# Ledger of designs, part 24: VHH binders against Putative lipid kinase MamU (mamU)

Target 1, 297 residues: Putative lipid kinase MamU (mamU), of Paramagnetospirillum magneticum (q2w8p4)
Amino acid sequence: MRIAAIINERAGTVACLSPPVVAARLSAIWTSLGHQAHVTLAEGKDMGRAIRKACRDPAVHAVIIGGGDGSLSRSLKHVVGSGKSLGVLPLGTMNYVARQFGVPFDLDRAAVALADAVPTPTDLGRVNDRFFLIRACLGAFPEFIRSRDEARRKGGSFLDGALAGLTGLARGHRLIEAELIGPDVQARIATSFFMVSNNMCRDSDPFQLERERMDGATLGVYIGQGAGPFSLMDLGLQVAMGRWASNEALIRGSLPWLEIRTRQRKPLVSIDGEVEKMEAPFRFDILPGVLPMLVPK
Key: E = the ipSAE of ESMFold2; O = the ipSAE of OpenDDE; V2 = 0.75 times the mean of E and O plus 0.25 times the DockQ between their complexes.

## First folded at step 15 (VHH; framework vhh_podentamig1)

Design z5 (from y0 with S104P; at its last look DockQ between E and O 0.67; V2 from the best seeds 0.00; counts 0 for: pae E 8.2 > 2)
Fold by OpenDDE, look of step 15:
Structure z5 (fold): chain B 297 residues (1-297), chain A 122 residues (1-122)
Amino acid sequence: as target 1 above (297 residues)
Amino acid sequence: EVQLVESGGGLVQPGRSLTLSCAASGFTFSWYAMGWYRQAPGKQRELVAAIWGKSTYYADSVKGRFTISRDNAKNSIYLQMNSLRPEDTALYYCARGKTFDTLPGSYEFDYWGQGTQVTVSS
């Protein structure tokens, strides 16, 4: 097959290695396996352009994103409907998507695995006009992420980031007040933690976010219980421990669609780990099997 | 359609126990606070007990005697009534909360069952 690989030059793993070396290595591996591969190094807005170009090329069969979950998420608007298969090289920090689909974290092994991978129809979540492959969050969690990432950007360790995130939570205890509208649901809520996931989450190892499946044609909806800072801390700890299904502090539901009308006009939202302000209301739905993902055998 | 169906009511002697059940359907049960109301003849309807998450509320008149619980897997709530008194005689209603409010003090309800009669008499 003909592969277009777009590698994020700022990705953690790539930064530790020479970007040109990484590109050459990937190209060599795929060529040796009988594929035609073009590897592009890019960052920021240039990545988007490269991905768009690849998705519009009729000769390309697969687009492989080298980066984190954010890079992958940003590629979705180009890949969906293009007819191209999407692959991921786990070059980011958390790499939830790569883990979900069993892509090795070793670069060489990942490249080999992707070369022999099978395009597999995968569900995609949507909030308004934005696709998400993992989750979208409202409430305190986006603040946590923002603070964490800021600390990390400044050269902080993982622990520094975590502490910064917690501090951010304490400062920005943002209670989200909203009306929920969906199948067999119409309710008001007040919570510091609101998450919509692509499919239902299962219990996992600490710091993991694993879905039960990626073809269940459902959204997972999770609402935090408790209004106090201590409750939020406990919730955060349990979530960090991977207790998604068994966490009693979380109310969970499975829905094909959900509308959220927040009191806030433009709250902070996290989409696949990327934080932004988005205008309410929020319309969530699931798109079954619309994304062909390269899944290693 | 939202449905709440109460059961377990009856005639009992003072000092006895009774357990009421409410089966809910037509909505995502786990997302709502639930409660029990009662209305005695000639009196206003009053909140007896409520449950949201792990938190519970009890009217002063029933504290220490009544226990509310829920089973989300069965879409049901229960009211265990111990040490029943003649003053507990009333029609008991199951109710759905308007909100799943994590904040204390929000006790608004929007749907009600048909009720089950509890009569405590010697």
Scores: ipSAE 0.041, ipTM 0.456, lowest interface PAE 4.1, mean pLDDT 88
Fold by ESMFold2, look of step 15:
Structure z5 (fold): chain B 297 residues (1-297), chain A 122 residues (1-122)
Amino acid sequence: as target 1 above (297 residues)
Amino acid sequence: EVQLVESGGGLVQPGRSLTLSCAASGFTFSWYAMGWYRQAPGKQRELVAAIWGKSTYYADSVKGRFTISRDNAKNSIYLQMNSLRPEDTALYYCARGKTFDTLPGSYEFDYWGQGTQVTVSS
């Protein structure tokens, strides 16, 4: 098949191995397996441009994105509706998307697995105009991420960032006030944690946040009941460690769409691990089968 | 559509126990507070017990004697009534809360079942 691979040259794995070496290695592997591959090294805005160009190229069959979950998340808008299959190389730090689809973390094995994969229709989440493959969160989790990232930008270690995130949760003990509107649902809520996932999360994996399936045509909706600042820290830690879905302080639901109208006009939102301010209201949709993912056998 | 079906009522002697059940359907059960109301002849309905997630509420007249519980997998709530008194004689209604509420004792309800009769007498 004709592969366009766009590799984030700033991703840790790529930088460590040298970007040209990574590109040559991927090209050699795919060529030896009988595919035609064009590997592009990019960063920042150039990555989005390269992905969009590949998605518009009628000769391209598959687009493979190499980087972390953030690079993938913001690029989904170019892939949806393009007719191309999407593959993900796990070249970032946590690589939740690659984990969800069983892509090997070894670069060579990942390249081989993606080349032999069959496109599998996969559901996609959407909040307003932004797509997500894993989840979108309001409340405690975005606050944790923001505090962590601030400490990291100021030169802190990964552990300094984690501690700053936890202390940020302790300081920011504010409830999210919102209206919830969905199919046969209308509710007013006050919660410190609100999460919408692409399909329901698998409770048996407390560390990886895996989905039970990615073709169930449903959103998972999770609403926290914790009240104290230590309860918020514990909830945030349990979510980060993958235990949150089994937490008895968490209300869980399955819906095909949902609207949340927060009192705050532009609250922090975490989308597939990336934090930004977004303007309320938030319309969540599940888009069944819109993304042909290259899933290893 | 929303359906709440009570069962488990009956005639019991004072001092005995009874368990009421309510099967719910037509909505995302785990999202809503659920509760039990009762109405004795000639009296107004009163909220007896309510539950949302792990939070519970009990009226003073039943605290320590009644226990509310829920099973989200079965879309059901239960009322365990111990040490029953003749004053507990009433029609017991299952109810669904109107909104998600984090404050104890602040539950509002907008759907009720048809009720199940509990009669405590010798």
Scores: ipSAE 0.012, ipTM 0.400, lowest interface PAE 8.2, mean pLDDT 79
ESMFold2 (binder alone), look of step 15: mean pLDDT 81; pTM 0.817

Design z6 (from y0 with K98R; at its last look DockQ between E and O 0.66; V2 from the best seeds 0.64)
Fold by OpenDDE, look of step 15:
Structure z6 (fold): chain B 297 residues (1-297), chain A 122 residues (1-122)
Amino acid sequence: as target 1 above (297 residues)
Amino acid sequence: EVQLVESGGGLVQPGRSLTLSCAASGFTFSWYAMGWYRQAPGKQRELVAAIWGKSTYYADSVKGRFTISRDNAKNSIYLQMNSLRPEDTALYYCARGRTFDTLSGSYEFDYWGQGTQVTVSS
C-alpha cells in the first residue's frame, strides 16, 4: 500500500531521537516491507496542511499520524469521509488511542505492526462540529489539563504538571450547572466533572482510559457527584486509578446522543486532551464505524 | 423493554422492620434515578423515596425510618423500612426516573413495577 506518514516534530519521542532520523527509519522499514511510504515532518498548522494533502491524494491508501492523541484528534476532520485508513504512531505522552488498538510503543515495532494492520471500522464521537476519538470533558478537568500543560511547557516535570493541575482546580472550582437532554431523560445538575467518551469505558490500570469496545455505537456519559473540594479530589483519584465502571461516585450512562445546555455560553472544553472554549449548547452523538483505523493483527 | 420487579412485601406488626427489593432490567441502570412509590387504599400514589447516584430524597412521613439504597452491580434498589406504622400500609411500587432536578430535589418517574403489598397491622 501507499502510506503517507505525517510526523509531529514536537512530539516528545521524536525530539529525543532527532526528527530526520525518525523519518529515515520509518521510510526504510516500510520500504523494506514492500510499501511505498512518504514521510513528512511537520508541526503546528503545517501538520494540518500535510494531513489534508495526504487525504486528498487518490494514490494514498493510509494516513499515519506520528504524535500524541491531540495530533490524531486534529486529523479526524480531514480523514473522515476521505476513504483513507488512519494509523497512529504513539509518539506522544499518554497515547490512549495507540494503547486502545494495541499499537506497540516501540517505534520499529509500531511501524512493522502498522504495515500489516487491518483497516477496522471504528466509531467516532462528535460534539457539535468536532470529532473525538477518546473523550470530551466539561468542568474541572479541562482546567486541570490547561494548568498541567502550561506547567509542562515551561519545562516542568510530570509531577510539576500534576501539581499545577491540582492548583488550577483549587483556584477555578469549575462547577457547571447544566441541563441534560437525552433519550427518555431530562436532568438538571451541578457538577465539576462531566465526561462523554467514545463508547463505554471499562475499569483499567491506573492512568489508562480503555473502552470496552470501539464499535458499540454508543456514547459513554459520566457525571461526577459531589460539589465539595474533597469530593472532587476523591473523584479525581478514582478516575486516575482507572475506576470507570465500578466508581460509585460516577453516574454512568450509555446513550446514542446527548444535549448539554450550560448557563455559561462558552465554557472550557477538553477534546481528546486538547483544551478549547466552545459555545453551548453541546450536542453529542455517536457515528458508528465511520473511521477505518489501522489495527495491528 | 423496561422491567421492574418488586419483592419483599408482607404482613408485619407495628414497630417491626421490612426490606423491599426491586430488580430492574432493560436499561442502563446506573444512569437513571430510581424511586419507591406507595398507594394506600383511597389515597393517591405518593413518592416515598428516591435515589440518583448517591443523592437521596425522602418524604417527610418516612424520614428517619426508611432508607433507600441501590446496587448497580445487581441492577437493584432497596427500601429498608424500620419502625413501621399502620399508616405505612400500602402497595409499594418501584419506579424509574425520567426527569431529575438535583438542584431543587424534584423527581419525575415514568415506569413502575406491579407493586408489592405491605400491610402493617397488630
Scores: ipSAE 0.678, ipTM 0.842, lowest interface PAE 0.8, mean pLDDT 91
Fold by ESMFold2, look of step 15:
Structure z6 (fold): chain B 297 residues (1-297), chain A 122 residues (1-122)
Amino acid sequence: as target 1 above (297 residues)
Amino acid sequence: EVQLVESGGGLVQPGRSLTLSCAASGFTFSWYAMGWYRQAPGKQRELVAAIWGKSTYYADSVKGRFTISRDNAKNSIYLQMNSLRPEDTALYYCARGRTFDTLSGSYEFDYWGQGTQVTVSS
């Protein structure tokens, strides 16, 4: 097939191996397997432009994005409706999308697996005008991510980032007052966070971010049962240690759509790991089967 | 479909305690508000207690004596009734709510169980 690969040259794995070496290696692998591949190194705005150009190119069959979940998340708007299949190389830190679809973390094995992949229709979440493939969060989770990312940006280790994230949870202990409007419920509540996922998470470990399926045509809605920074810290530590709190830790729902109207006009939001301020209200819906993902056999 | 099954009612002496249980099925339990209503002979149904997540509401007539709780793993809610009085004699209903405001304690319910009788006498 005709592959356009766009590789974030600032991704940690790419920087460690040298970006031109990574590009040559990927091109060599795909060419040896009989594909026509064009590998572009990019960063920042150039990343988005390269992806948009590839999605508009009628000769291209598949777009493969090399980077973390944030690089992928920002690119979804260019891929949806383009007619192209989307593949993901796990070149970021957590690589939740690659894990969800079983893409190997070894670069060479990942490249081979994607070359042999089957395009699979995949659901896509939407909040206002922004797509998400994994989840969107309000409240404590954006604070965790912001603090983690700031520590990592200053040269901290992964563990330094995790510790900074936990202190960010303590800062985000304030309750969010919000009105929920959905097909079956209308409520006014206060909570420490909302998480809206693309499909339902596994019942045992929703914070490990695995979905049971990506074609269930539903949002998974998870609401924290507010109260104090120690309660949030304990929950975060239990999740980090691989322990799941009782089913009473979260309120959960499965819905085709939901509107969240927060009192704060422009709260901090996390979308597929990328943190930004977004204007309320937040209108969520699910777009069934709109994204052909390259899923390894 | 939605089912709410109450249990734990009975005849008790004044001043004693009783725990009511309600088993729920047919819906995503944690998503909805749950509550207990009671109806005494010749009286209108009244909301006794309600719960969504950890937020609770109690009628003034039972505050300090009754405690509502929920166990999402067992899809159940409970009403612990202490210091029972003859005026607590009623048929107690479990209920599910779709429209609510946990900040003001305003709840609307759309499904009720068959009820369990509590009689405080002798």
Scores: ipSAE 0.598, ipTM 0.828, lowest interface PAE 1.2, mean pLDDT 83
ESMFold2 (binder alone), look of step 15: mean pLDDT 81; pTM 0.811

## First folded at step 16 (VHH; framework vhh_podentamig1)

Design a1 (from z2 with T99V; at its last look DockQ between E and O 0.73; V2 from the best seeds 0.65)
Fold by OpenDDE, look of step 16:
Structure a1 (fold): chain B 297 residues (1-297), chain A 122 residues (1-122)
Amino acid sequence: as target 1 above (297 residues)
Amino acid sequence: EVQLVESGGGLVQPGRSLTLSCAASGFTFNWYAMGWYRQAPGKQRELVAAIWGKSTYYADSVKGRFTISRDNAKNSIYLQMNSLRPEDTALYYCARGKVFDTLSGSYEFDYWGQGTQVTVSS
């Protein structure tokens, strides 16, 4: 097959290695396996341009994104409906998507695995006009991520980032007052934690986010209990421990769609780990099987 | 199909305790608020207690005496009734919540069980 690979030059793993070296290795591996591969190094706005170009090329069969979950998430608008299969190289920090689909974290092994992978119909979440593969969050979590990532961009360690995140939580507006509208449910709530996931999350190992499946045609909705500091700490601890299904601090639902009307006009939201301001209301839905993902055998 | 099945009702003397149970099926239990209604002879149906997640509501007439709880693993809610009084005599209904305002404490319900009779008499 013909592979178009777009590698984020700023991705963690790539930054530790020489981007040209990474590109050369990938190209060599795929070529040795009988594929035609073109590897493009890009960053920022150039990533989107490169991905769009690849998705519009009739000769291309598969688009492989090398980067973090955010890079992958931003590519979805180009890939969906293009007829191309999407592969991911886990070159980011958390790499939730790669983990979900069983892509090896070793670069060489990942490249080999993707070359022999099977396109598998995968559900996509959507919030307004934005696709997501993993989750969208409102409340304290986006604030935490924003502060964490800012510290890391300034050269801070992982610990520095975490501390910055915690400090951010203390300074930022973490409480969400919202009206929820869904199938057979209407609620007005105040919470510090609101998560909508692509399919339902199961209990997992600490610091993991694992879905039961990626073709269940449902959104997972999780609402934190309480708004006080102690409640938030408890919730955070349980979530960190991988308790999603059994977490008594969470109201959990499986819904095909959900509308959230926040009191704030343009709150912070995290989409697949990337933080942005988005204008309310938030309309969530699930798109069954619309994304052909390359899943290793 | 949504189903709610109550149990645990009966005849008790004043001052005694009774626990009602409701088994729910046909929907994602954890997502919904649940509640207990009661209807005494010649009176209107009234909300007794409600629960959504960890948030609870109680009618003034039962505060301090009744406790509503839920077990998500069993898709069940319970009503522990202590210090029962003759005026607690009623048919008790399990109900599923449809509209909830946790800020104002307002709840609306859309499904009810068949009810279980509680009679408090000396």
Scores: ipSAE 0.673, ipTM 0.844, lowest interface PAE 0.9, mean pLDDT 91
Fold by ESMFold2, look of step 16:
Order: C-alpha cells, then structure tokens, then sequence
Structure a1 (fold): chain B 297 residues (1-297), chain A 122 residues (1-122)
C-alpha cells in the first residue's frame, strides 16, 4: 500500500520526541511491514496543503494524519471524494477519533495497527459547508468540554474533570432561542446547548463521545433543556454519576438531517473540538459511508 | 409502528384525584412533544396538557389542578388530576406532537391513542 503520512510537527507528542525521529520511526515501521511510505512533517497551513497534495496524488492509496482532532477535522474536505483511505495517529491531546476507532495510543503500536487496517466505509457529518467526524455544538457545551479536557490533561481524575467542566458551563452558558426543522419535528424552543453528533453516542456517556457504530446513517441530536448554572450543574453531575440517560433535561433524537435557525446570526460553534463563528441557519446532514477509514482489526 | 396506550381512567367522585398513564412505543420517545387531549360528548377535542423536555403547557381550566410528567426510562407520560370536577368528565387521549412552539405554548399532534374514560360524578 502507498501511504502518505502528514504529521503535525507542533503536536505535543511529536515535539517532545523530536519530529525527525518520529518521522523516521514511522517510515521504518511501515517499510518493514511491506508498505511504501512517505512521511511529511508540516504545521499550520502547510498541513492542509500537504494533505491536499497527497489526496490528489493518484499513486497514493492511504493518507494518515498525525495530530490532534483539530488537524484531522480541518482536513476532511480534502479527503472526502479523493478515493483515499484515511488513518489517524493519536498525537494530540484528546484524540477522540483515535479512541472511537480503537487506535492504540502508543505510537509504534498505532503505526503497526494502521498498517494492517482494512478500509471501512464510515459516515461523515456535515454542517453547512463544514464536515465533522465527531460532533458540532452550539451554546455552553464547547466550554464544558474545553474545561473538562484541560483538567484531565493536567492529570486530574475523572471527577476533577467533571467538576472543571461544570465550572466552564457556568462561565459560558446562555439560553439559545431557535427554530428546529427536521423530517418529523418542527419546533421553536429555548435551550442551553445543541450537540449534533456523527451517529448516536453510546447511552452510557454522550459527552465521552463514544459511538456504538459509525455506519448507522444518522445524526445524533442532543438538546440540553436546563436553564441557568444550577440546571447545567445538575446535568454535569448526572453525567459524572453515569445517569445522563435518565436525565429529563436532555432531549435526544436520531435524524438523517436537521436545520437549526438561531436568533443570533453568527454564534460561536464547536466543530470536532475547534471553535469558530458560523452564520445561521445551520443545516446538518449525515453522509453515509463516504469516508473509508483505516480501522484496526 | 407508533403505539400509545392509555390507562388509569375510571369513575371518581368530585374533589378526588386520578392518575392517567400512557405507554409509548415505536418511536424515539423523548424527541417528540407529548400531551393529553380530552373530548367530552358533543364537544371539540381540547388540549389539556403538553410536555417537551422540561417545557410544560396547561389549559387554563386545569392549571393548578393537573400535572403532566414524563418518564423517559419507561417511555411514558402521566397526568396527575387533582380536585376533579364534573366538567373534567371526558375521554382522555394520549398524543404525540411533531409541530410545537414551547415559547408560546402552541402544540400540534399527529398521533392519538384509543383514549381512557374519566367520569367525575356523585
């Protein structure tokens, strides 16, 4: 297999180990397993340029991206429709995609696992012109995730992360007035956040971002009905106790598409962990099977 | 297929209480609005109470006396009816709603159960 690997040289794991050493190690592993591999180190806009070049190269079969979920998310536009398989190395902080597909976190083991992976058709989410592999969020949810992840990155326990997430929710929550338009439901509501995921999250913990499957051809839609910091704190506490599935303040649905029209014209959104402003309305779609992912056996 | 099964109706004396329940199946329960309608003989069907997530609606005639609640684990809604009056006598229907506005309290329903009779009489 002809592999083009693009590694974010500024990712913490790569920087700590020396980028040229990481590149040489990956190349050696894949070559020893019988693949033709070319490893490119890049950063910033050069990441996207290198990925686009690899996706346009007819000799390349698979593109492997090394970095955090943000590096992957911003590159999805180059991979979709290219005919290439996509693999991920868990070189970022949270590595939600690597977790979802069972890619080992040890670099050597990850490289070996991806070398023998089979391309597996995987669904992809879309909001307006932006693809997402994990989720898109509106409202207070992005701040909860950032605060929780930062606490866990500092070495905090699960409970410490949950508490930090609750604090982040209190800082950033606001009620969102919005119109929802979907296949069956049309409504005007006020809510604390929206989360739209690529497929449904496992019932055990939707905020942990594990999906039961990535080929269900559906969006997971989650709406937090809580108002004020105490309601959001209760939701966070229920998540910490593993009881979110019974929380009446969390509304959930499985849909092939949804349109959300917020009162605010250009609210802050989180897409696969990256925060940006995006103009309403938001049209969400599921794109079944459009992304051949390298999934470890 | 969508199925809504009401229960808990009966004959009760004025001033007493009664709890209606509705078991739902065949759809993603907590995504939809749910509600209770009633229809007395010779009258139009009227919305009594509705719920979507934490948002509730009550008709003026029952406000303060009736409470709608929802148990997502059991795919069920309930109507607690206190201080019942003879004018509450009606066939009560469980309903699923697809078009609604929780800010204004406007709900439209697309599926109804068979109904359960509530009769308030001495």
Amino acid sequence: as target 1 above (297 residues)
Amino acid sequence: EVQLVESGGGLVQPGRSLTLSCAASGFTFNWYAMGWYRQAPGKQRELVAAIWGKSTYYADSVKGRFTISRDNAKNSIYLQMNSLRPEDTALYYCARGKVFDTLSGSYEFDYWGQGTQVTVSS
Scores: ipSAE 0.564, ipTM 0.807, lowest interface PAE 1.1, mean pLDDT 83
ESMFold2 (binder alone), look of step 16: mean pLDDT 82; pTM 0.826

Design a2 (from y0 with T99K; at its last look DockQ between E and O 0.73; V2 from the best seeds 0.68)
Fold by OpenDDE, look of step 16:
Structure a2 (fold): chain B 297 residues (1-297), chain A 122 residues (1-122)
Amino acid sequence: as target 1 above (297 residues)
Amino acid sequence: EVQLVESGGGLVQPGRSLTLSCAASGFTFSWYAMGWYRQAPGKQRELVAAIWGKSTYYADSVKGRFTISRDNAKNSIYLQMNSLRPEDTALYYCARGKKFDTLSGSYEFDYWGQGTQVTVSS
């Protein structure tokens, strides 16, 4: 097959290596396996341009994104409906998508695995006009991520980022007052933690967001309970421990769609780990099987 | 299919305690508000207590005496009734809530159980 690979030059793993070396290595591997591969190094706004170009090329069969979950998430708008299969190289920090689909974290092994992978129809979540493959969050979590990432951009360590995030939470404890509208629910609530996931999360190891399946045609909705700082800390700890189904501090739902009307006009939202401001209301739905993901055998 | 099955009702003397249980099935239990209604002879059905997550509501007539709780692992809600009075005599219904405001304490329900009779008499 013909592979177009777009590698984020700022991705963690790539930054530790020479981007050109990574590109050459990937190209060599795929070529040796009988594929035609073109590897493009890009960053920032150039990533989107490169991905769009690849998705519009009739000769390309598969688009492989090298980067974090955010890079992958931003590519979705170009890939969906293009007829191309999407592969991911886990070159980010958390790499939830790669984990979910069983892509090796070793670069060489990942490249080999993707070359022999099978396009598998995968559900996508959507919030307004934005696709997400993992999750979308409102409330305290986007604030945490923003503060964390800001610290890291300034040269802070992982621990520095985490501490910055926690400090941010402490200073900016934001309770979201929202109206929820779903198939069988209409509710007005206040919460510090709101997560909508692509399919339901199962209880898993710490710091994992594992799904039993990615083709269940449902959104997972998780609402935190408690408004105080201690409640939030406890909730955060339980979530970090991978307690989704068994977490009594979480209200859990399985819905095909959900509308959230917030009091804030344009709150911070986290989409697949990236923070942005988005205008309310938030309309969530699930798109069954719309994304052909390259799943290693 | 949504099912709600109440249990625990009976005859008790004034001042005694009783615990009602409701077992739910056919839906994602954690997601929905749950509540207890009662209907006394010749009276309208009234909301006694409601719960969503950790948020609770109580009618004024039962505040301080009744406690609603839920066990998501068992898909069940409970109504602990203490210091029972003759005026608490009623058929008690378990209900699923689909519309509610936890800030104002407003709850609306769409499914009901068959009810369990509570009689408080000397």
Scores: ipSAE 0.709, ipTM 0.854, lowest interface PAE 0.5, mean pLDDT 91
Fold by ESMFold2, look of step 16:
Structure a2 (fold): chain B 297 residues (1-297), chain A 122 residues (1-122)
Amino acid sequence: as target 1 above (297 residues)
Amino acid sequence: EVQLVESGGGLVQPGRSLTLSCAASGFTFSWYAMGWYRQAPGKQRELVAAIWGKSTYYADSVKGRFTISRDNAKNSIYLQMNSLRPEDTALYYCARGKKFDTLSGSYEFDYWGQGTQVTVSS
């Protein structure tokens, strides 16, 4: 097969190993497995340009992106509809996408696994005109997830992660007043936590954001049960106790679409780890099977 | 498929307490608002209490005397009725809300249980 790999040369593991060495190693591995590989080192806006170029190249069969979840997320628009399969190398900090699809974290093993992988139709979430593979969050809680994940990666307990997240969110708390419009429910609510995931999240490991499946053709919708900083602290404690996606911790729904009309016109949103202001209203959709992901055997 | 089963009704003396229960099945329980309605003979149905997440609503006639609660793990809601009065006598219905505003306390319910009778008399 003909592989185009675009590697973020500023990703931590790439920088530690020297970018030209990483590129040469990946090329050697894929060539030894019978593939023709072109590895491009890029950073910043050059990543998007390289990915677009690869997706437009009729000789390319698969596009492999090496970097963090955010760079991947912003590039999904180029891959969807291109006829190419998408693979990810876990070269960022959190690597939720690679973890969801079982890609090994060792560079060599990841390269081998992706070369042998079979394209698998995968659902994609969408909010307005932006795709997401993991989730989108509204309000001030993007830092909760980042702080929790950092604490856990440094060897912290569930409680350490929850405490770090709680202190960040309590300081930056924002109330979300919103109208929800869905297939069967219409409501006006107030909450401090709102998340929409690509498929329903598994409750067994709340720190990994694993989904039950990626082909269930549904959004997962998770809403904090109350408003205010105390509700966020209670949620953090439930997360530390391993109950974050259960009926006990959150209001939850499984829906093919949802519209959210927030009182604030341009609230802060987090999409697959990237934080930005986005103009309301927010239309969420599930797009079944639109992304052929390279999933290791 | 949606099922709401009320229980806990009965005959009770004025000033006493009673707890109503409603077990729900056939839908994603936490997603919907839930509530209690009552209807006395010859009267219109009256929303008594409603709950979504931890947000609650009470009719003025029962505020301070009744408490609604929710146990999502058991797919159940409850109505604790204290200081019961003869005018609380009614058929009490568990209901599911599809259209609601937790800020204003406006709820529209589209599925109802069969009801449980509460009679307050000497």
Scores: ipSAE 0.610, ipTM 0.840, lowest interface PAE 1.1, mean pLDDT 83
ESMFold2 (binder alone), look of step 16: mean pLDDT 81; pTM 0.812

